# Designs tried in a protein design chat: VHH binders against Mitotic checkpoint protein BUB3.3 (BUB3.3). Part 20

Target 1, 314 residues: Mitotic checkpoint protein BUB3.3 (BUB3.3), of Arabidopsis thaliana (Mouse-ear cress) (f4i241)
Amino acid sequence: MSGDRLEFENPIEDAVSRLRFSPQSNNLLVASWDSYLRLYDVESSSLSLELNSQAALLDCCFENESTSFTSGSDGFIRRYDLNAGTVDTIGRHDDISTSIVYSYEKGEVISTGFDEKIKFWDTRQRESLVFSTDAGGAVGCVTVSGNNLVVCVDASMHIYDLRNLDEAFQSYASQVEVPIRCITSVPYSRGYAVGSVDGRVAVDFPNTSCSSEIKYSFRCHPKSRNGRLDGVCINAIEFSPCGSGTFVTGDNEGYVISWNAKSRRRLNELPRYSNSIASLAFDHTGELLAIASSHTYQDAKEKEEAPQVFIHRL
Short names: E, the ipSAE of ESMFold2; O, the ipSAE of OpenDDE; V2, 0.75 times the mean of E and O plus 0.25 times the DockQ between their complexes.

## First folded at step 6 (VHH; framework vhh_7nfr_2)

Design K59W (from c4K with Y59W; at its last look DockQ between E and O 0.76; V2 from the best seeds 0.00; counts 0 for: pae E 3.0 > 2)
Fold by ESMFold2, look of step 6:
Parts: C-alpha cells; sequence; structure tokens
Structure K59W (fold): chain B 314 residues (1-314), chain A 121 residues (1-121)
C-alpha cells in the first residue's frame, strides 16, 4: 500500500464515501456512512473535528475554510460551521441525496439525488433553497466547472448552463454506454472525464468548436490485468489541478493509476490497496493525493478491514 | 426493540402469485431502506429486492426482475413484495431486512423470522 496512513483517534466505523481537500489549504474532509463528517489537518497530521449528522454521508464539499456541506442517505442537506463545531439542516431532497458541490461562479451549493432533482442553495438568502430543476432521472454523480454543471443519469451526461437554468439541459450520451460511476471536469478545457461501472474511462468534449479536442475512451486496467476483458468498476476519477493533463483513477479492486489525458498514456500505478478505492482527492497544489481504501457496497465477499485513508506524495 | 414480522407466504402453483407483508416496529421505518432476502433449502441467503426510504427507488435481482414488485407503506410501517409468475426455484424462506444506514447497498442490522414460499405443481 502507498502513502502515509492517517490515524484517527476514534476509528472510522464504516465506509468512507468521499474525500475532499480544501481549495485553499491542506484541510481534508472525510465523509463516512458512520454519519460523521471529519476534518483532518494533513500538515499537522491531526484530526481537527468530528461532527455527527444522524445519517450516512454520501458526499461533502467546502464553501470556504470555515463552512462545509454534506448530502446523505436521509436526503437532508446539512451545513457545518467548522470553527464553531456545529451542524444544522438547510433543506432536504425527497429521497437519498447522492452528491453535493459548491459553485464559486454562482456562490451556491448544488445538490442532487434520487428524487431526480437538482437543488440550489444559498444560505445568504432568507430561505436557503433558491432553485430546483429536473435532472431527467436519478443522479449518480455530478461535477461543476465555471458556468457548467454536469449530472450523470445512467450513461448520459445532462449538461446545464448555470447562467441559463430556465432552459432544458443538453443530453449527451457517454462513450462508455453503461452507467457512469464517476465524473470530473478537465481543468484546462471544457471537457469531462468519466469512469464506468465496467472499467472504462472516457474523455468527452461536448459542444467543442476546437477540432483538436477529440473524444476518446479506453479500458482502465492495472498492469497485472492487462489483456483481460472483464471490467472493474471505476469508483473515482480526479484531475490534478496543475493543468499538466494528469488524472488518477481508483477502481473497486484497490488499484490507483495515474494517466495523462493529453498524451493518452499511463504514467504510474500504485501498489494495490487492501480494499476498494472509494474516493480520491488532490490537494489544491496537486502535490498530495488523498486515497480512501474502503468498501463501497455490501456483498457476501466484503472485506472486514476498517476503512483507511492515505496521503500519497506526488 | 426492532421487530420485523413477515406474513403472506404459502403454497402456490407455478405461474401463480403471492403478496408478502412485513410489519415493522421499534424504529422510524420511513427513515430506512428495506430489503427482501430469501434462502432456499441448503443454500445461502440471496438478496431479492430493495426499496429506498421514500419508496421512490427500487432495485431487483436479475432472477426476479419483471416478476416481483417491492413496495412500502410508510404510514402503516409495512414493507411488501408482490410476487408474480412464480417458478419452482422461487421456493424459499423470505426475510424482511432493515439496512443499517438507510442506504439500500449497506449491510443489514435486523432480520425477520421469515415466511415460507413454496412453488410446486
Amino acid sequence: as target 1 above (314 residues)
Amino acid sequence: QVQLQESGGGLVQPGGSLRLSCAASGFTFSSYAMSWVRQAPGEGREWVSSISWSGGSTWYADSVKGRFTIARDNVKNTLYLLMDSLKSDDTAVYYCAKHKYGLPWSRFDYWGQGTQVTVSS
């Protein structure tokens, strides 16, 4: 296993669903099914806080250094004051809320869920819910970049222009043609990278006018599985923020692989982790990669090991 | 004191239908995903179907998709399984199960005693 294992005074009791670095520091959010949102200071190697929420957490995001949000199994959207150590509820989806992101362009929190809604929250307003629109299906994952929001429904990307939310979304069929498990925005273009349940990665450029932006896809296999046709779910995909074209994939068999999207080449493969890769996050400089090795679902062959979080230095 | 009590099983001919019920008490039923799990004689437990806490999302094993329907009544605290087009390999004890975290893919923390379904000609 690669990287420095984080130590938690109170062990994480169940799956890690999402890791997020602050965009401004090396504070790391850890969202877990055990209902705790944890804030870890990677520079001091210490846990800063644990806040209980009453539901399994599925996603989290920073607004800023003092404020974060979660989505969870009960559909509630919760706001966390990281300085005061408090949590409150700002609203709810009518079913499981699967994803939550912050849009700096709008100054708003965006959440999605199995109620097939995309909800926009602005805690500066008298009522936090400021807009709700149709996702076109149960949302599995989401990304936001600039004025673009993409939500994934099965194998489709539903693309919204945040400046024109009253217009219907653009539906774009992914090259993977099977359910999309994870998505991230390409930081140097208007492209998107997706990972599928069957182990494929696709890089797509919807609405491109640039003839050199050509979509492509490939099977994402570790070296030990090269030549196999059986795919393993790609649970996480993230770009380095530095613009080099480096991105990482994490699969359900514990492999973390880095790639370059511009050269379309494998760069590096980390030694296999003991459990599935549930989440990946780059720090704001691209020098650190946080890795969650954690079960992602319950089955007859689920590993008994406690979830682990590692910091790998690039 | 979580309690789950299944009912509605019995003997049915191939192609027939049954409706299973599971009465739930001792927890806030409307906050949790629920599942049906079955166990045929001499075999391990097999997941059959799951339903989200609102009832808005449902999932089925491939072996029962199109034939079984899961539903819930959050006012009566009752989980249902409508079983159509029954086949001999549907013969099993059917259990109502509560998910620990309210996620339909999380592990179960409570089970009922089960109800027998037997499909024979």
Scores: ipSAE 0.390, ipTM 0.733, lowest interface PAE 3.0, mean pLDDT 88
Fold by OpenDDE, look of step 6:
Structure K59W (fold): chain B 314 residues (1-314), chain A 121 residues (1-121)
Amino acid sequence: as target 1 above (314 residues)
Amino acid sequence: QVQLQESGGGLVQPGGSLRLSCAASGFTFSSYAMSWVRQAPGEGREWVSSISWSGGSTWYADSVKGRFTIARDNVKNTLYLLMDSLKSDDTAVYYCAKHKYGLPWSRFDYWGQGTQVTVSS
């Protein structure tokens, strides 16, 4: 196994759902189904905080070094004071809340769920719902960059302008004709990359060097089953923040692969992890890659071993 | 103590309908996803349907899609399975199952004793 395995005094007892690095430090959030949000200091190799919620955590995000948010299986959106070690509920969806992101542009937390709602929360004020809109379906994944919020519903993508949330200003089928499992924004561009349940990656972003658009899709690990190309679910896709155009994919077979988005070349493949890759996260410098090897409850072939988190230095 | 008690099973003709109920106690019912699982004689357990904690989302096996409806009453702490257009292949013991979390794809941690459904002419 490549990278340094994080050691937790109390092992993670269920699936890791999301890894997130803090914006400025090497603090790593680990959200898991065991209802704990963990803050790990990667520099000191120590767990700094472990906070229990009553529900499985499906996503997490940083506002800043002191504040994080989670989406829970019980629909609750929770705010964490990472310094005080306290948890507050700021709102709720009417069904499972599946995604949460922070918009630095708007200064709001954005959450989505199976209630088909996109909810906006102002964190500066007492816990108040600022805005709620209908996503048109159960939201699978979301990403935010600048003023653009991208919401994935099945195989469709909906782009919202955060300045005008009345309707999505753009809705279209992704390059992948199957449900999207994960999405990420391309740094310093209006682009995005998605991973599909059948192992495809689609990339779409402006090429600033030639005033053209880079748009393509490919299969990460094409396997032939019964004469048909069969793929493995891409659970995670993340761009390096350094602007190199490098992004990494994690799939349900435990493969982490790095790619150059511009050249469309495979760069590196890490040794296969024992479990599915549930989540990937770059630190703010792009030098560290956090990898969650964890069952995702999507495939019967997944190992029921305890989730593991690794830090890989690139 | 967590308790799940199924009822409503019985003998029905093909094309008939049944309504199963599962009475839940010993936990906060509204916080957990619930499922129905069935087991035919000599076969393994087969997932039938799941419902989210709120009841807002439901999932069905392909074999029962369009015929079965899962529902819940969080006030009554009761899970339901409405079974229409029953077929001989639907003959099984039907179990109510509690999910570990509010996620319908999470593991089951408790099961009922089951109720027998027999579809026969």
Scores: ipSAE 0.845, ipTM 0.924, lowest interface PAE 0.5, mean pLDDT 93
ESMFold2 (binder alone), look of step 6: mean pLDDT 87; pTM 0.886

Design K5D (from c4K with S30D; at its last look DockQ between E and O 0.77; V2 from the best seeds 0.00; counts 0 for: pae E 3.3 > 2)
Fold by ESMFold2, look of step 6:
Structure K5D (fold): chain B 314 residues (1-314), chain A 121 residues (1-121)
Amino acid sequence: as target 1 above (314 residues)
Amino acid sequence: QVQLQESGGGLVQPGGSLRLSCAASGFTFDSYAMSWVRQAPGEGREWVSSISWSGGSTYYADSVKGRFTIARDNVKNTLYLLMDSLKSDDTAVYYCAKHKYGLPWSRFDYWGQGTQVTVSS
């Protein structure tokens, strides 16, 4: 195992679903199925707050240092005032809400769910829900970068132009050819990296004319399993913000591996964590990697260890 | 007290149909995912089907897909399993199970007593 384990005043009682660093500080959001959103100050090694939502949380995001949002098992979209320590509901999906992201370009919160909807929220308006459109299926994961929103439905990426939401989305079949479990945007291009349920990674560039942006895919597994045909779910994929092309993958067997997207090489493999890697997050400088080792319910395991969160220094 | 009571099992010929019901009480039914799980004689438990809290998302084991339909009535607090084209290997005790959350892939926290389904050889 690698990194400093975070300590929580009240133990996390169920799966960690998502870690997110603030874009401006080393405040870390921790979303859990135990219904709490937690804010942890990594610099002081202390828990700043715990806010109860009454539902298993599946995703979270920062708007800014004082405001964050969650999506959850009951379909509610909740806003958190991190200074006042309060929670309020801004709306609801008609089924499980699986993902939530903030678009700085639009100044809006974007949520998705199993009701096959993409919903846009602006909490500065009288009515927070400002737009809703069809995702073309149950959304498994999302990413937003600039004016592009990508939602993943099965093995397809559905690409929306946030400036022209009244137009139909562009469908792009992923090279992994099986359900996509996680997606992230390439930091300095219109590219995307996806991880699949069967252990593959693909780096795709759907709308590129740049000759250096050549799509590729590979099997993502630890060195000890090199050459095996079977793979395990890639639960998390994230790019370092530094522009070097470094990204990390976390799988359902506890392996965290770093790669370089430009050279297409494995860079480093961390010692195996005791449980699945449920989430990964870089801090805004790329110097810290937050790692959630937590059950994800992907395999039929009867018992899981208590969720743990680690900070690995790069 | 959480209570789950199954009914509707019985003896049926191959190719026949049954409807199982599970009456739920003691909790807010429309806040939780529900499942059917079965256990054949001498075998372990086998997940059959799950349904989200709203009823909008349904999931089936490969062995029953296309033949079984899970449904829920959140007004009557009742879970259903509609079983068509029954085969001898569907013979089992069928259990109603409550998930810990509204997530159909989360753990079960409560079980019913079960109802016997027997498909004649």
Scores: ipSAE 0.336, ipTM 0.688, lowest interface PAE 3.3, mean pLDDT 88
Fold by OpenDDE, look of step 6:
Order: sequence, then structure tokens, then C-alpha cells
Structure K5D (fold): chain B 314 residues (1-314), chain A 121 residues (1-121)
Amino acid sequence: as target 1 above (314 residues)
Amino acid sequence: QVQLQESGGGLVQPGGSLRLSCAASGFTFDSYAMSWVRQAPGEGREWVSSISWSGGSTYYADSVKGRFTIARDNVKNTLYLLMDSLKSDDTAVYYCAKHKYGLPWSRFDYWGQGTQVTVSS
């Protein structure tokens, strides 16, 4: 296994759902189904905080070094004071809340769920719902960059302007034409990359060097089953923040692969992890890659071993 | 202590209907997903249907899709299974199962004693 394995005094007892690095430090959030949000200091190789909620955590995000948010299986959106070690509920979806992101542009937490709602929460004031809109379906994944919120519903993508949330200003089928499992924004561009349940990656972003658009899709690990190309679900896709155009994919077979978005070339493949890759996260410098090897409850072939988190230095 | 008690089973003719109920206690009912699982004689347990904590999301096995409806009343702490167009193959002991979390695809942590459903002419 490549990278340094994080050691937890109390092992993670259920699936890891999301890894997130803090914006400025090497603090790593680990959200898991065991109801714990963990803050790990990667520099000191120590767990700094472990906070329990009553629900499986399905996503997490940073507002800043002191504040994080989670989406829970019970529909609750929770705020964490990472310094005080406290948890507060700021709101609830009417069904499972599956995604949460922070918009630095708007200064709001954005959450989505199976209630087909996109909810906006102002964290600067008393915890209040600012806005709620219908996504048109169960939201699978979301990403935010600048003023653009991208919401994935099945195989469709909806782009919202955070300045005008009345309707999505753009809705279209993704290049993958199958349900999207994960999405990420391309740094310093209006682009995005998605991973699909059948193992495809689609990339779409402006090419600033030639005033053209880079748009393509490919299969990460094409396998032939019964004469048909069969793929493995891409659970995670993340761009390096350094602007190199490098992004990494993690799939349900435990493969982490790095790619050059511009050249469309495979750069590196890490040794296969024992379990599915549930989540990937770059630190703010792009030098560290956090990898969650964990069952995702999507494939029967997944091992029931305890989830593992690795830090890989690139 | 978590308790799940099924009721509503019985003998019914093919094409008939039954309504199963599961009374839940000992936990915060509206925070957990619930499922029905059945076991026919000599066979393994088969997942039938699942419902999210809110009831907003429902899932069905292909074998029962379009015929069965899962529902819940969070005020009454009761899970339901409406079974229409029953077939002989639906004969089984039906179990109410509690999910570990509000996720319908999470593991089960508690089961009821089951209720017998027999579909026979």
C-alpha cells in the first residue's frame, strides 16, 4: 500500500464517506458512517478532534480552519466548531442529506439531498436557511466554484449561478450518459470533471492556452465482460490545486490513478488498495493526497475490513 | 431495548392483498431506515423493500416492484408493507429490519420475529 497510513486510536468503525483538507493547513477531515467527524493533523500525525453525531456522515466541508459542516443520513446539517469541539445542528433536509459544500463567494453552506432540495445556509448569522430550491431530482453530487454551483442528478448536470438561484441557467446531460457518481471543479477555470458509475471520466474545461475547450471522456479501467466493455465505478475525482492540470481518480476496485487533463495521459498509478477508494483529497499545496480505502456499500465485492486512510506524498 | 413486532400476516389467495405492520420501539424511529426482508422455506433471506427515515425514498426488489408498497408512519413508529397481487412465490416469513442508520443501504442491526404470509389457492 502506497503512502502513510493514518493511525486512529479508535478505529473507524464504518465507511469513510469524505476526506477534505483544510484550506490553509494540513488538517484533514474524515467523515464516516460511524457518525464521527475526525480532524487529523497530518503534520503531527495525530488526531486532533473526534466529534460524534447521531447519524452517518455522508459529506463534509470546511468553511475555515475553525469551522466545518457535515451532511447526515438523518437529514441534518451540522456545524462543527473545531476549536471548541462542539456540534450544532443548523438545519435539516426532508430526507437523506448527501452533499455539502461551502461557497466562499457567497459565504454560505450549500447542501443537497434525496429530498431533491438545494438548501443554502448562512453561517455568518444565526443559523438560518437562506434559500431552498428544487433540484428536479435526487442529487448525487455537487461542486461549487466561484459563482457556479454544479448539481448532478443521475446523468444530468445542472449549473446554477449563485447570484441568481431561481433556476439553473444550464442543464444538460453529461458526456458519460450514465449516472454520475462524483464531480469536481477544475481549478482556475469554469470547468468540471465527473466520474460515472460505469468507470468513465468526462472532462470539460476551457483551454486558456489556445482559447479552445478541452472536452473529452475516457474509461479508466476498461474491462471486457462477455464481449462488452464493463467499467468500475469512479467514486472520487479531484484536481490538484496547483493548477498543473493533474487530477486523480479513485475507483471501486481500489485504484488511484493520476491524469494530465490537458494531454489526456495517464501519469501514475498507485498500487491497488485493498478496498474501494471512497474519497480523495489534495492538500492546499497539492503535495499531499489523502486516500480513503473503504467499502462504499455499492459493490458486493467490497471487503468488510476497517476503513483506512492514507497520505501519499506526490 | 429495540423491539420490532410484525403483524398482519396470514393466508391469502393468489391475487389477494395483505398489509403488514411492524411496530417499532426502543429507538428514534424517524432517524433510521427500515426494510422488509422475507424468507421462504428452505431458502435464504431475501430483501424485499427499504424506506428512508423520512419515507421519501423507497426501494423495491424486482420481484415485488409494482405490487408491494413500503410506507411508514413516524408518529406511530410503524412500518408498513402493502402487498397486492400476491403470488405463491411470495409465501414466506416476512421480517421487519432496522437499519443501522437512516440509509436504506446500510446494514441491519435489528430484526423482528417475523410474520407468516402464505399465498395458496
Scores: ipSAE 0.796, ipTM 0.906, lowest interface PAE 0.6, mean pLDDT 93
ESMFold2 (binder alone), look of step 6: mean pLDDT 88; pTM 0.891

Design K7F (from c4K with Y32F; at its last look DockQ between E and O 0.69; V2 from the best seeds 0.00; counts 0 for: pae E 3.3 > 2)
Fold by ESMFold2, look of step 6:
Structure K7F (fold): chain B 314 residues (1-314), chain A 121 residues (1-121)
Amino acid sequence: as target 1 above (314 residues)
Amino acid sequence: QVQLQESGGGLVQPGGSLRLSCAASGFTFSSFAMSWVRQAPGEGREWVSSISWSGGSTYYADSVKGRFTIARDNVKNTLYLLMDSLKSDDTAVYYCAKHKYGLPWSRFDYWGQGTQVTVSS
């Protein structure tokens, strides 16, 4: 396995669900099933905060250096004041809340869940919930880029225009054709990259007539066994922020591989991690990659030991 | 202390129906996902069905899909399994299991004592 392991005063006691770097600094959020949101300063190698919640955390996001949010297994959406070290509940889904992102275009928090809702929260207003709409199914993952919000339901991308939320979403089938496990936006493009439960990666361009943006897919991280290949769930996919077309994938068997989306070539494979790759995150410069090696309980043979987080320098 | 008490098992002919119940106490039932797990004689435990904390999401093993229905009553703190079209292969001890979280794919931390279901002609 590669990279410097982060040290925590109190070990992470259950799955890491999401890693997120700040868009402005090397502060790293670590969301965990152990109910803590942790803020780690990678440059000083120190834990800044541990803030408890009452449920397994499934996703997190920064608004800015002082404010972050989580979604959790109990459906609550929580707001964290990172300077004061406090947490408040701002609302709830009626089932598991799977994803949470911040839209700088709208100045709003967007959450999704198994109640088949997309909820928009504006903490600048006294009543935080400002809009709710139908996702068309249980949402597994999301991405936001400019005015586009994409939510994944099974093998489909449901695309919303944030300027016209009264309009019905547009549904596009991904080329992976099986349930989508993770999604990310392609930088400087109208495209999206997805990873599937069966080990496929697709780069799709749902709303493009540009001939240079040709969709493609491939099996990522297949393993061979006596001449046969078994697909392995792609748990994480992330683009480098620098626009080079570099992206990384992390799978349920502990492999992290980097790719170039333009040349469609595998660039590098890190030494195998001892547990599944639950999350990947680039820092804002693209020079650091945070890697969570953690069970996800998508494979019965996953380890029960405490998860580990690594920082790999590129 | 967490307690899970199953009931409703018994002897039934193939094609018959049973309804299992699991009374839960000692924890906030509505905060946790629940499952049914079964164990046939001489075999390991086999997952049967799971339900999210709200009851809004349900999951079934392929062997029981279309025949079994999981449900919960968060007011009465009770988990149910409605079993229809029973087959001899369904003969097992059925356990009510509590997940550690509201996530129906998280690990179990408590089981009940089990209730015997026997399907025989």
Scores: ipSAE 0.353, ipTM 0.707, lowest interface PAE 3.3, mean pLDDT 86
Fold by OpenDDE, look of step 6:
Structure K7F (fold): chain B 314 residues (1-314), chain A 121 residues (1-121)
Amino acid sequence: as target 1 above (314 residues)
Amino acid sequence: QVQLQESGGGLVQPGGSLRLSCAASGFTFSSFAMSWVRQAPGEGREWVSSISWSGGSTYYADSVKGRFTIARDNVKNTLYLLMDSLKSDDTAVYYCAKHKYGLPWSRFDYWGQGTQVTVSS
């Protein structure tokens, strides 16, 4: 297996849902269905914090080196003081909360759920709901970059301007024409990349070298053997923060593949992991890639083995 | 200790209706998804319906879709199954099941003792 496996004194007992590196250090957040948020210091190869939230954690994000947030299966949005080792509830969705991101521009936490709501939270206050709007459907995934919030509902994408949240200023069908499973923003641009349930990747971002837009889609593993394009779900897609244009994909078959977004070429494929790739995360330098090999409960063929987290040096 | 107790089963004629209840205790009921599962004589367990913690999301097997309604009262810590237009094939022991992590697609960690539903003319 490619990379160094993280060792946990207490093994993760259920699916890993999200990996996130801190903005400035090599601290790695690990959110999992076993109700724990874990902070792992990759530099010292040690678990620094483990906090229980009583619910499956479906997503997590950093505000800064000392504060993180999670979305839970019980609908609660939770704040974590990573220094004090404390957890507070800041709000709740009316159903399962599935996604959470932090907007540095707005200074707010943004969450979505099965209640078809997009909620904005002021982290400075206990009852911190600032704004709530209807997403128009069950939100699958979200990303935020600058003033743009992108919300994926089924095969559709909705873009919100955080300065004006009354309505999405743009709504359109994605290039993949099937439900979107994951989304990421392109660094230093207004672009995005998405992964679909049938194994397609769609990329859309401005070309900084020319006044043109780079827009295309492709299949990561075109298995055309029996005429049926049996695509494998892309669970994770992440850009390297270094601005190289490199992004990585993770799928339900355990493959991690790197791509050049500009040239549209496959760069590298890591050895297959034992389970689905549930999540991917780059550190702030782009030198480290965290990989979660874990079942996702989306495919019956997934192994119910204990999840593993790997650090791969690029 | 987690406890699930089903009630409301009985004998009903085809086309009739029943309401099953499941009383839950020993855990924060409003934080977990719940399901109904049934087992007919000589058959394996069959998933019937699931509901999210809030009741905002509901799921049904094709065999019961349009006829059964899953509901919950988080104040009363009770799960319900409204069964309409009952058929002979609906004859089974019906079990209340708790999801391990409150997700409708997660594994079950606790089961009730079941309640018998018999549909016969």
Scores: ipSAE 0.806, ipTM 0.911, lowest interface PAE 0.6, mean pLDDT 93
ESMFold2 (binder alone), look of step 6: mean pLDDT 89; pTM 0.895

Design K7F59F (from c4K with Y32F Y59F; at its last look DockQ between E and O 0.78; V2 from the best seeds 0.00; counts 0 for: pae E 2.3 > 2)
Fold by OpenDDE, look of step 6:
Structure K7F59F (fold): chain B 314 residues (1-314), chain A 121 residues (1-121)
Amino acid sequence: as target 1 above (314 residues)
Amino acid sequence: QVQLQESGGGLVQPGGSLRLSCAASGFTFSSFAMSWVRQAPGEGREWVSSISWSGGSTFYADSVKGRFTIARDNVKNTLYLLMDSLKSDDTAVYYCAKHKYGLPWSRFDYWGQGTQVTVSS
């Protein structure tokens, strides 16, 4: 297996849902269904913090080096003081909360859930719901870049301007025509990339070198079974922050593949991991890639082995 | 100790209706997703329906979609299955199942004893 496996004194007892690197250090957040948010110092190879939230954690994000947030299966949005080792509830959805992101432009936490709501939270106050709007369906995944919030509902994408949240200024069907499983923003652009449940990736971003748009879709592992293209769910897609145009995909078969977004070429494939790839995360330099090999509970064919987290140096 | 107790099963004619109940205790009911699973004679267990912790999201097998309705009362700690337009193929033992989390796609960690539903003319 490629990369260094993280060792936890207390093993992760259920699925890893999200990996996130801190914006300035090599601290790695690990959110998991076993209800723990873990902070791992990759430089010292040590677990620095482990906090229990009593619910399965489905997503996490950093505000800064000292503060993080999670979305839980019980609908609660939680704030974590990473220095004090404390957890506070800041709000709740009326159903499962599935996604959470931090908007640096707004200085707010944005969460979504199966209650079909997009909620905006002021992190400075308890129960600080600032705004709530209807997403038009159960939200699967979200990403934020600058003033743009992209919300995925089934196979549709909705783009919101954070300066005007009355309605999405753009709504359209994605290029994949099937439910979107994951989404990421293209660094230094207004672009995005999505992964679908049938193994397709769609990329859409402005070409800075020419006044043109790069827009295309492809299948990561086209396998033909019984004469039908059998795709594997893409669970994670992340761009390197260095601006190289490199992005990585992770799928339910345990494959991590790197791609060049501009050339549309496959770059590298890592050795297959034992479980599905549940999450991927680059550090702020792009030199480290964190990989979660974990059951995702979406495919019956997934192995039910203990989840593992790896750090791969690129 | 987690306890799940099904009730409401019985004999009904084709086209008839039944309401199953599952009384839950020993855990915070409102924090967990719940499901109904059935097992026909000589067959394996078949997933029927699931409901999120809040009841806001419901899921159905294709075989029962449009005929069955899953519901829950978090105050009464009770799960329900409303079964309409029953068919002979619906004959089975119906089990109440607790999910490990508030997620309806998570694993089951507890099961009831089941209640018999027989659809026969």
Scores: ipSAE 0.824, ipTM 0.915, lowest interface PAE 0.6, mean pLDDT 93
Fold by ESMFold2, look of step 6:
Structure K7F59F (fold): chain B 314 residues (1-314), chain A 121 residues (1-121)
Amino acid sequence: as target 1 above (314 residues)
Amino acid sequence: QVQLQESGGGLVQPGGSLRLSCAASGFTFSSFAMSWVRQAPGEGREWVSSISWSGGSTFYADSVKGRFTIARDNVKNTLYLLMDSLKSDDTAVYYCAKHKYGLPWSRFDYWGQGTQVTVSS
């Protein structure tokens, strides 16, 4: 295993679902099935707060340094005041809410759920729900970049223009051709990188205006690992925020691998983590990588390895 | 006190049908994902099917896909399993189970007493 393991005053009692760094600081959100949202100050190596939400948390996001949101098993969208240490509900999906992101361009929270809705929330309004639309199917993952929202349904990317939500989304079939498990925006272009349930990575440029932006795909592991859908799943994919082209993948076998998208080279593989890689996050400078080693589902096993979070310096 | 009570089991010929019910009490039924799990004599427990808390998403083991249908009624606090095209391999005690975190991929924290399903010619 690589990196400094984070220590928590109250141990994380069950799966870590999402790690997120603040866009402006090295504050790290940790969302867990144990119903706590945790805020960790990586600079001081200390836990700043733990806030109970009454539901298993599946995703989280920052609005700013004082405000964050979660989605969870009960469908509620919760707002956290990180200074006051309080939690409020803003609204609800009609089933489990699986993903939540913040659009800085719109000043709105965007969530998805098992009700196959994409919901837009503005807490400055009398009623927070300001728009709702159909996702076109069961949502696997979501990313937002600038004025573009991408919602992945099976092997397709549904691309919404946040300036024109009344217009139909653009549908783009991914090169992976199997369900997309994770997606991230390419920070130096209008491209996207996806990881699939069967171990494939694709870098796509659906609306490129640059001739040097050429789509490609590859498998993260040799075929000798029997690239079966159940044997390898890319759970997380994240780009470094700088223009270097570095991105990382995390899989269900505990491997974190770094790549360079510009040179298309495999750069480095960290020592295997003891459990699945459930989430990866770069800090805003790209100098730190947060890594969650955690189960992502529970089988018939009576005992799971404890979830762990690591900070790896690049 | 969580209580789960299954009913509707019985003896049926191959190719026949049964409808299982599970009456739930002692918790907010509409807030939790639910599952059916079965256990044949001398075997471990085998997951059969799961359903999200609203009923909007359903999941099935490969061995029962296309033959079994899971459903729920959140007004009556009841979970159902409609079993069609039954085979001798479906002979088992069927248990209603509640998920710990309300997620259909999380562990179970409560089980019913079970109801026997026997498929015999």
Scores: ipSAE 0.570, ipTM 0.819, lowest interface PAE 1.6, mean pLDDT 88
ESMFold2 (binder alone), look of step 6: mean pLDDT 88; pTM 0.894
ESMFold2, look of step 8: ipSAE 0.492; ipTM 0.784
ESMFold2 (binder alone), look of step 8: mean pLDDT 88; pTM 0.895
OpenDDE, look of step 8: ipSAE 0.816; ipTM 0.912

